# Designs tried in a protein design chat: VH-VL binders against q9umr5. Part 100

Target 1, 268 residues: q9umr5
Amino acid sequence: SYKPVIVVHGLFDSSYSFRHLLEYINETHPGTVVTVLDLFDGRESLRPLWEQVQGFREAVVPIMAKAPQGVHLICYSQGGLVCRALLSVMDDHNVDSFISLSSPQMGQYGDTDYLKWLFPTSMRSNLYRICYSPWGQEFSICNYWHDPHHDDLYLNASSFLALINGERDHPNATVWRKNFLRVGHLVLIGGPDDGVITPWQSSFFGFYDANETVLEMEEQLVYLRDSFGLKTLLARGAIVRCPMAGISHTAWHSNRTLYETCIEPWLS

## First folded at step 22 (VH-VL)

Design qp10
Fold by ESMFold2, last read:
Structure qp10 (fold): chain C 268 residues (1-268), chain A 123 residues (1-123), chain B 112 residues (1-112)
Amino acid sequence: as target 1 above (268 residues)
Amino acid sequence: QVQLVQSGAEVKKPGSSVKVSCKASGYTFSTYYINWVRQAPGQGLEYLGIIIPEYSTANYNEKFKGRVTITADKSTSTAYMELSSLRSEDTAVYYCARGSRWFDSTPYYMDVWGQGTMVTVSS
Amino acid sequence: DVVMTQSPLSLPVTLGQPASISCRSSQSLVRYTGNTYLYWFQQRPGQSPRRLIYQVSNRDSGVPDRFSGSGSGTDFTLKISRVEAEDVGVYYCMQGTYWPPTFGQGTKLEIK
């Protein structure tokens, strides 16, 4: 039989969005228990990410307890950051495959339709004034906002991303790294036609330098310092990259070719 | 010097399949996109699909309804395009064209093209 | 799919005179990052296509400076300031902003 699969959605999402993914899993891995966590959906997905992590943690504990062989996580967009935090804060998680579907793992620095909706007078160049404030950090999108031109503000103000990346010192850093390293595989999925994640290479732990040149994972300080275990995972052969052109942000969980190529092989 | 060299012309019967090769040289084959495009005689260009050889991640134009398969062999620096269930309308010159590196944002750059492979489908 | 419409489809020109080819897309080609992935290709008789212009206005290396690209949003233009005999062929625009990439119909440039 197959390990249970837990699905964590993204911003303004719901369990219905994953109906095609559920269908694909049922077809290729019949009998797999798949749980799409229906927490913090719609507007609740704007709640602080640590609140979401706490709620998702409570939901996954009984699922993991019933599956001593392990579970898989499929985590979409913002949900991939929730899942990475879960892997760090849970001393006893038993996740084999952590599948990250187009998640802003190194942060977001892009003008999107939801930014215009939430902050109509703001653009990526000035959103740091809102996001790097205590009020701004009460919104999930600001928890992973990463302005490459205001790195000092990011490092001081980020209540979430700078911590889970180990970019700001904190008493749990060693324990979080140890916990994260218990994952069997980290599967990174994304592509240049995404249209939302900016830079799209954030899904592969790439990000802008101060000149807005995208540096790859292996060029990032968090990798070089191995602050939360990326270098160790890569050396173990536990990082799987699955980039694919031609997929828009809302299609990652509803494209059969993507599923068969990038997801299916990891659902043992 | 960056080059893409394709396999020779082929004549096929309707209902069969064809596999066209595209051998790359002069650059790091595995990390650059390879696109496939075709051109019916006297007509315009039509996009077929794309692959990242390093990860074997291919995607296809929906128009071909799963008839096209794109693969790559890193050990020989060769990409392949296979078109099945051939019809007379598939008579065309088939081209491979290089995109950017996968980590860059321009998969459809098509800065270097192969010489083309004529595929003729006749009864 | 994004529809790319070229005009004219046939372009007879006198040697040494300017030529202009229009390309219109069915929707804006400006990506959320501000980039516009509009390309121009030249196909000489009996040859493979060759890229001339990338991202609207950037000339490829080895392309003569008599070729220039311009435009924004949905409307784009390729200009040849002084047509030479070797410019005979078919010119295609292509958009790479939205999957799948799509080509214009082609413009056949001929010398009168």
Scores: ipSAE 0.874, ipTM 0.928, lowest interface PAE 0.6, mean pLDDT 93
Fold by ESMFold2, last read:
Structure qp10 (fold): chain C 268 residues (1-268), chain A 123 residues (1-123), chain B 112 residues (1-112)
Amino acid sequence: as target 1 above (268 residues)
Amino acid sequence: QVQLVQSGAEVKKPGSSVKVSCKASGYTFSTYYINWVRQAPGQGLEYLGIIIPEYSTANYNEKFKGRVTITADKSTSTAYMELSSLRSEDTAVYYCARGSRWFDSTPYYMDVWGQGTMVTVSS
Amino acid sequence: DVVMTQSPLSLPVTLGQPASISCRSSQSLVRYTGNTYLYWFQQRPGQSPRRLIYQVSNRDSGVPDRFSGSGSGTDFTLKISRVEAEDVGVYYCMQGTYWPPTFGQGTKLEIK
């Protein structure tokens, strides 16, 4: 039998969005128990990410307890940040494969159609004024907004991303790093035709420097200082990269070639 | 010098398959995209698909999905394109063309092209 | 798929005179990041394509400065300020903003 799979959705998403992924898993891994968590659906996905982490934690505990041999996580878009936080805050999680499906792991710095709808007077260059305020941090989008031109404000104001990246001192940093490092594999999936994640290399822990040049994971300070365990995981051979051109943001969980190439091998 | 050198011309019968090679030199083969494009005699250019050799992550123009397979061998710095169930309208020159590094945002950059491989399908 | 339409398809030009090739896309080629991935290729007789211009207006190394690219959104132009005999060939525009990349039909440039 195969380890249970837990699916965590993204912004403005719901469990229905994953119907094709469920079909693919059923075809290749028959008998696998797959749970698509139906928490924080639709507009509820705008709630603060720590609130979402707490709710998802409560949902995954009984699933993990029933499967002492381990579970897999498939976490899409914003959901990949929820999952990474889960791995840090749960001191006895039993996650083998953490599959990060086009997630903004180093943050987001891009003008999207939804951002224009939600903040119509804002552009990426000035959204920091909203996001790096207490009011802005009540929205999930602002919890991972990462303006490379206002890094000092990001480091001071971020209530989520700067903490789980270990970019600010906090009393739980050592424990969170230890917990995260218990994951079996970190599978990073994304690509240049995504159209939403900005830069798309955020899905591989890449991000902009102050000149908007994209630096690789190995060039990031959080990697070099090993602040939450990326360098240790890479050295252990636990980081798997699976980039693919030609996939748009909404198609990552409904493309069979992507599934067979990047997801299927990790659902033991 | 960055160079892409393709295999020689081929004559094939309808219903068979052809596999064209593209050997890279002068750069780190595994981390750069390889695109495949074809051109029927006297016609324009038609896109087939792409691969990242390091990860073997290929994707295809839907027009050819099911008939085209793109692979790479990192140890020989060689990409391959195989087209099956050949028809007379598949007669064309087939090109490989290099894209950017996979981590960069320009997979279709096509700054370096192979010399082309003529595939003739005749009964 | 994004349709790329070139005009003219045949362009006879007197040696030393300017030439202009138009390329229109069925939708804007500006990516959400602000970049426009429009390319121009030259294919001389009997040769493989060669990139001339990348991202609308950037000339490749070794391309003479008589070649220039311009345009925005959906309308793009390749200009040759003074045509020389070596410029004979077929010119293609290509968009790389949206999967799959697509080419224009080609413009055959000839010396009359």
Scores: ipSAE 0.857, ipTM 0.920, lowest interface PAE 0.6, mean pLDDT 93
Fold by OpenDDE, fold request of step 23:
Structure qp10 (fold): chain C 268 residues (1-268), chain A 123 residues (1-123), chain B 112 residues (1-112)
Amino acid sequence: as target 1 above (268 residues)
Amino acid sequence: QVQLVQSGAEVKKPGSSVKVSCKASGYTFSTYYINWVRQAPGQGLEYLGIIIPEYSTANYNEKFKGRVTITADKSTSTAYMELSSLRSEDTAVYYCARGSRWFDSTPYYMDVWGQGTMVTVSS
Amino acid sequence: DVVMTQSPLSLPVTLGQPASISCRSSQSLVRYTGNTYLYWFQQRPGQSPRRLIYQVSNRDSGVPDRFSGSGSGTDFTLKISRVEAEDVGVYYCMQGTYWPPTFGQGTKLEIK
């Protein structure tokens, strides 16, 4: 019997977006119980990420309880951050593979259609004025906004990303790290043709420095300090990178080649 | 110096398969993209697919409908392109071309090309 | 797929005279990051393609300064200030902004 698969969607998504993924899983792993969590759909995905984490936690706890052998998480886009936080706050999760599907794991700093929709009069260069305010932090997008030119504001005002990254001291940092390290494998998926995640390397914990040069995971402070366990995971062979060219953001969960190459191997 | 050296010319029957190799040297093979492009006689260039050897992640032009398989062997610094169900229209010179590092944003950089491999499909 | 249209397809040029090749894309080649991935390749008779220009206007090392690339959005141009005999061949533009990469039809440069 295959381990259950739990799917967490991204910004403005719904369970319908994952119909192809469900099909692929059913074909290649028949009998797999796949649950696409239909929470915080559409505009509700703009709710604060901690609120989302709580909601998703309530949904996954009973699923995990019924699967003592473990479960797999497939978390798409914004959902990847939700899942990482989820695994950080849960001291008893049994996640075998955490598949981060084109997620801005190190944050977002780019002009996207989503940002333009929410903040039509603001460019990425000025979004810090909104996102790092108490009002801005009420929106999920701002919870992982990472302005490389305003690092102090990020570190002090980010109520989500900075905390789960352990970039700002908090009383749960050690415990969250311990919890996250319970994961069997962290599968990082993304690519240069994404068109939304900015920089796309964020899906691999790469990110801009102050000069907007993209640095790799191993160059990030969170890695160097092992603030939430990346260095430890890498050392024990628990991090899997699966970059692929030619995949747009909305195709990561529907592309067959991508599924067979980057997702399927971790569902067994 | 960076070089891509491809396997020799092939003559194949329709319906058969051909596998072209591309051996890289002069750089860290595993971390750079390898692109495949073909050119029919007297025609233009057509893109086939791409791979990152380090992770064996390949993607393909949908026009080939699953007939193309791109692989890589890091131990020998060699990329492969296999085309199945060959047709006369597949007669072409096939090229491998280096892209950027996978962590860069230019997969289709193609700054270095192989010498090409002529594949002839005839009855 | 993005369609790349070159003009002219045949370009007879007198030695020492300038040449210009146009390349138009069916949609803007500006990526969401602001970068434009337009390339120019030269293919001499019997040889593999050789990249001349990357990202619209950057000349590869070893490429003579007679070659220059320009353009933005959907319209791009390769210019040769003074055509030499060694410039004979087919020139291709290619976009790498969208999957899959696509090439122009090619422009055959010949000496009159």
Scores: ipSAE 0.949, ipTM 0.968, lowest interface PAE 0.4, mean pLDDT 96

Design qp5
Fold by OpenDDE, fold request of step 23:
Structure qp5 (fold): chain C 268 residues (1-268), chain A 123 residues (1-123), chain B 112 residues (1-112)
Amino acid sequence: as target 1 above (268 residues)
Amino acid sequence: QVQLVQSGAEVKKPGSSVKVSCKASGYTFSTYYISWVRQAPGQGLEYLGIIIPEYSTANYNEKFKGRVTITADKSTSTAYMELSSLRSEDTAVYYCARGSRWFDSTPYYMDVWGQGTMVTVSS
Amino acid sequence: DVVMTQSPLSLPVTLGQPASISCRSSQSLVRYTGNTYLYWFQQRPGQSPRRLIYQVSNRDSGVPDRFSGSGSGTDFTLKISRVEAEDVGVYYCMQGTHWPPTFGQGTKLEIK
């Protein structure tokens, strides 16, 4: 039988958003038990990511326990960060494929409709004033806000991304790295036509330098230092990149071509 | 010099399939987008689809989904466009064109074009 | 799909005179990153399209400085300061901001 699939949604999402994905999986892998975790839906997805991680962990643990052969994670948008954190804090997870579906894995730095909703009067260049404050860090979007022009603030104030990236020293860094490295494959999906993830290369652990030049994963300090295991994963062939043009952010989980090309191969 | 060289003209019957090739040279083939565009006689340009050879990730204009398949062979630096269930309306010159590197934000850059492949569909 | 509308569709020009082609998109071509992916192509008779301008106003190498692109949002213009005989052909604007890429109808430039 096929390994169970666990789906973690993104910001302001609900399980309904994944109806097509479920259909695709059912058609191509009949009998697969797919669980779209109905936690932190809608506005609740604005809650701190660590809180979300805890909630999702509680939901995932029993599923994993019933699947000794392993499970697959499909984690969309913000959910991709949640999942990465899950895999970092869980020393006993059994995730075979971690599919990061258009996730800002290296953070977000851009004005989007999602951001405008939360911070209607904020400009990208000034959001650091909010996000890197204690009250700002109470919002999920700020937990992975990565201002390349205020790296000091990011490193010191980011209560989530900087930690799971190992960019700021913390006592669990080694353990989290070890835990994350338990993943069988890290499947990175994203593309230039996303329209939300900024830069879109963040889905592939690319990100801005101080001049807002997008650097590749291999140029990132987290990779060079292997702070959470990216270099190790790449070296052992565990990182799969699946970039695709022409896919908007809200279509990553509902595009058949994308599914067949980037998701389906990793559900066996 | 960057070049895209396409296969020769094709004459096909309705309902059949055609596969056009596009051989690239002068650059790292695998990391750049390849787009396919067609032009019916006396008409404008129509976008078909795109691929990243390195990852074999292709996407298609919805108008042609189900009939067009874009592939790439990195070992030969060749991209392919296959169109099935051919109709008379598919008679056109088909072009391949190079985009940017996949990691850049200009997939539809189209700075270099092939010479075109005439595909004629007739009974 | 984004509709690209060119005007005029036919452009007879006297040698040495300037020419101007308009391209209008049905929606803004400014991406969320602030970039605008508008391209101009030239297709001479019997040849493949050749890119002249990328991202609104950047000339490709080898393109004479007689050609210039301008515009923003939904309105774009290709200008030829002094039309030469070799400029005869069909010119297309193309947007690459929205999937799928779409082309204008083409403007046929001819010498009077």
Scores: ipSAE 0.945, ipTM 0.965, lowest interface PAE 0.4, mean pLDDT 96
Fold by ESMFold2, fold request of step 23:
Structure qp5 (fold): chain C 268 residues (1-268), chain A 123 residues (1-123), chain B 112 residues (1-112)
Amino acid sequence: as target 1 above (268 residues)
Amino acid sequence: QVQLVQSGAEVKKPGSSVKVSCKASGYTFSTYYISWVRQAPGQGLEYLGIIIPEYSTANYNEKFKGRVTITADKSTSTAYMELSSLRSEDTAVYYCARGSRWFDSTPYYMDVWGQGTMVTVSS
Amino acid sequence: DVVMTQSPLSLPVTLGQPASISCRSSQSLVRYTGNTYLYWFQQRPGQSPRRLIYQVSNRDSGVPDRFSGSGSGTDFTLKISRVEAEDVGVYYCMQGTHWPPTFGQGTKLEIK
């Protein structure tokens, strides 16, 4: 009676991280088929995001085929970018709710423990030298690195984020926009106490200008140009915002109050 | 002039519940955080929880989870805090306080406070 | 929860003399963005709290310049350069960097 739910994890993550979310779904929506995709776990989450998109696409096709009335996506952190790309490249997806759990949808510009582990001598101000190179783009983190102080390098070098945002011309832009717009609801979840996503408003398509002032989604060029359909979705009433204070990055999928408020209503 | 005006003092029996109101004026109620804080007589301040009225997204200090419910009515620009299963230790003045806009990074800004609501729990 | 420890808890002071209140947190209040969400509140007798200082050192509108805040990391100070009769009350520090927000015990400022 409930649509199947497909869960896509984030950086340095695995299917195990979602055990509490699975418990919540089972309690409130008994009988729901939930598949936590156990792909690109741990260190494999560093593979180029287009490789991850292809692998996740292959995994979701049979699930979607068995559910002609639709499925839901719950996509956490880096996984939210994988899912947004899936919605663009799949002509035949039947996703009703795309639930984005604290995902860096407009990119990342922050010093994190994960970043320090990968590039221990780097900081956010100089990482563009690595990330905006062909070698850097072989790492998932660099696929959504968005340095507001080197926008020309970002626009030229990004192999993933600039493309799925329609910030750089490409032959599939119109088709990707059409496919993305087939989603029923885009549910954006995040908050100021996240501690990892930088700026945390990236989870709501906000991002820094050159002065590191955070501009809202409606102030972004990608929204104003409607380059991949955000303005159309908002006008259609398909964008749901669910911000919540007091939740750290690793707790979005293990907080019952968050689940009941922001996730549960969208798992029809 | 930004104001938060709270409901009047209440006397309650143990085991009952209380619902304190906080009516906002002079600003766009729905887009700003509202926090709830309490102060037992002669004691310090204790944080209860927070809400974004526009989205009805509330979160609670774990100490009070399961007993506190924070809600908002956008049509009346009023936030509410309900505390259930009252005990004598819940005797306190309860305050509402305004935070930043939800899209800003300072939810606990608390630049404007209500006048406080005394809740007395006595047997 | 982050523990906020104030010193002293009782502060008798002579009118016109300086006063200093210390606040220490059990962990750093510096967020990864570089911001420090440390606040100071004043509660006059019979009144609700009033914010004096936000983000360590920024004075609220209408707060006299005899009030100043300073500090970093885990150690913070509120100073009153010349105490006036209106300054009587209880002063609280609060951290807003870590969920949930937590308050210090309070410092009761009295005129000797």
Scores: ipSAE 0.876, ipTM 0.928, lowest interface PAE 0.7, mean pLDDT 93
Fold by ESMFold2, last read:
Structure qp5 (fold): chain C 268 residues (1-268), chain A 123 residues (1-123), chain B 112 residues (1-112)
Amino acid sequence: as target 1 above (268 residues)
Amino acid sequence: QVQLVQSGAEVKKPGSSVKVSCKASGYTFSTYYISWVRQAPGQGLEYLGIIIPEYSTANYNEKFKGRVTITADKSTSTAYMELSSLRSEDTAVYYCARGSRWFDSTPYYMDVWGQGTMVTVSS
Amino acid sequence: DVVMTQSPLSLPVTLGQPASISCRSSQSLVRYTGNTYLYWFQQRPGQSPRRLIYQVSNRDSGVPDRFSGSGSGTDFTLKISRVEAEDVGVYYCMQGTHWPPTFGQGTKLEIK
């Protein structure tokens, strides 16, 4: 028998988007209980990420309680940030594999069509003025917007990413780190043909320096200071990287080669 | 200094399989993409697929619909391409080519090519 | 798949004269980051392909300055300012912006 799997969707997404992933799991791991959480669908995915974390927490508690052997999380795009925060705030989670499907784990700094839809007169170079304001922080995209040219504003204004990364002191930082470190494995998935996550290396905890040179996870201050447990987790051999070329952002959960290579082995 | 050296020519019957090797030297093999490309006699170039040897993560051109398998052996710095259910149309020179480091954004850079391996499929 | 169309397919050139090869893509090759992944390769008779130009206009090291690349969006050009005997071969454009990478049909350059 296999551990239950909980799926958390991304921006402008719904549970229907994961139908192919569910088919793959059923074919390779028959009998696995898979729950695709049907919360914050469509436009509701723009609500503040802490509100989404609270709602998803309420939904996963009974699932985890019924599965004392543990559960797996598959978290797509924005959903991967929701899941990482969830693991930090839950002192009683029992997640074995946290599978992060092309998630902007170190933030986002990219012009996209949906960004222009949301903020039609803004570009990535000036969006910090909106996102690093109290009004901007009411939108999920701004909760993980990370302008590498305005790090001081990010550190002061981010109500979400800077906190879950331990980049600002707060009373819960030690407890959140302890909680996150209870995961069995962190599986990082992404690739250069994604087309949305910017830089795509954010899915592997890479990000821009001030010159827009992408630094690896091991070069990030949050890793070096081990602020939320990345260095500890890597030293345990619990971080799995699974980069793959040739997959666009909307195809990560509907590509069989990706599933077989990067997801299936971790659904024990 | 950077080199990709491929295995020798092969003659195969239709319906069989072929496995071509590509041995790398002069750089850190595991962290760079390796692509496979073929060229039928007198014709142009056709992309087959790609791998990151460090993670054994391969992806394939759908045109080959499960007939191609790309693997790597880090201990010998060697990439492999296997093509199954061979047809006469698969007669071609098969090349390996190096891309960028996996963490960079240019997997199809193909700055260094192997010498090519002729595979002939005939009855 | 993105179709890459080269013209001409056969290019006889008098030694010392300029040559120009056109490559057109069926879709824009500009990625969301602003980069354009268009490459030019040279294949001399009996040899494997050799990269000449990467990302539209950047010459690879060891490529003579008589080779230049230009273009944007869907239209790209490789120019040889003065053709030399060693330039005989087939020239391919390739796009790396869209999966899978695709090549033009090739342009065979010959000295007339």
Scores: ipSAE 0.861, ipTM 0.923, lowest interface PAE 0.7, mean pLDDT 92

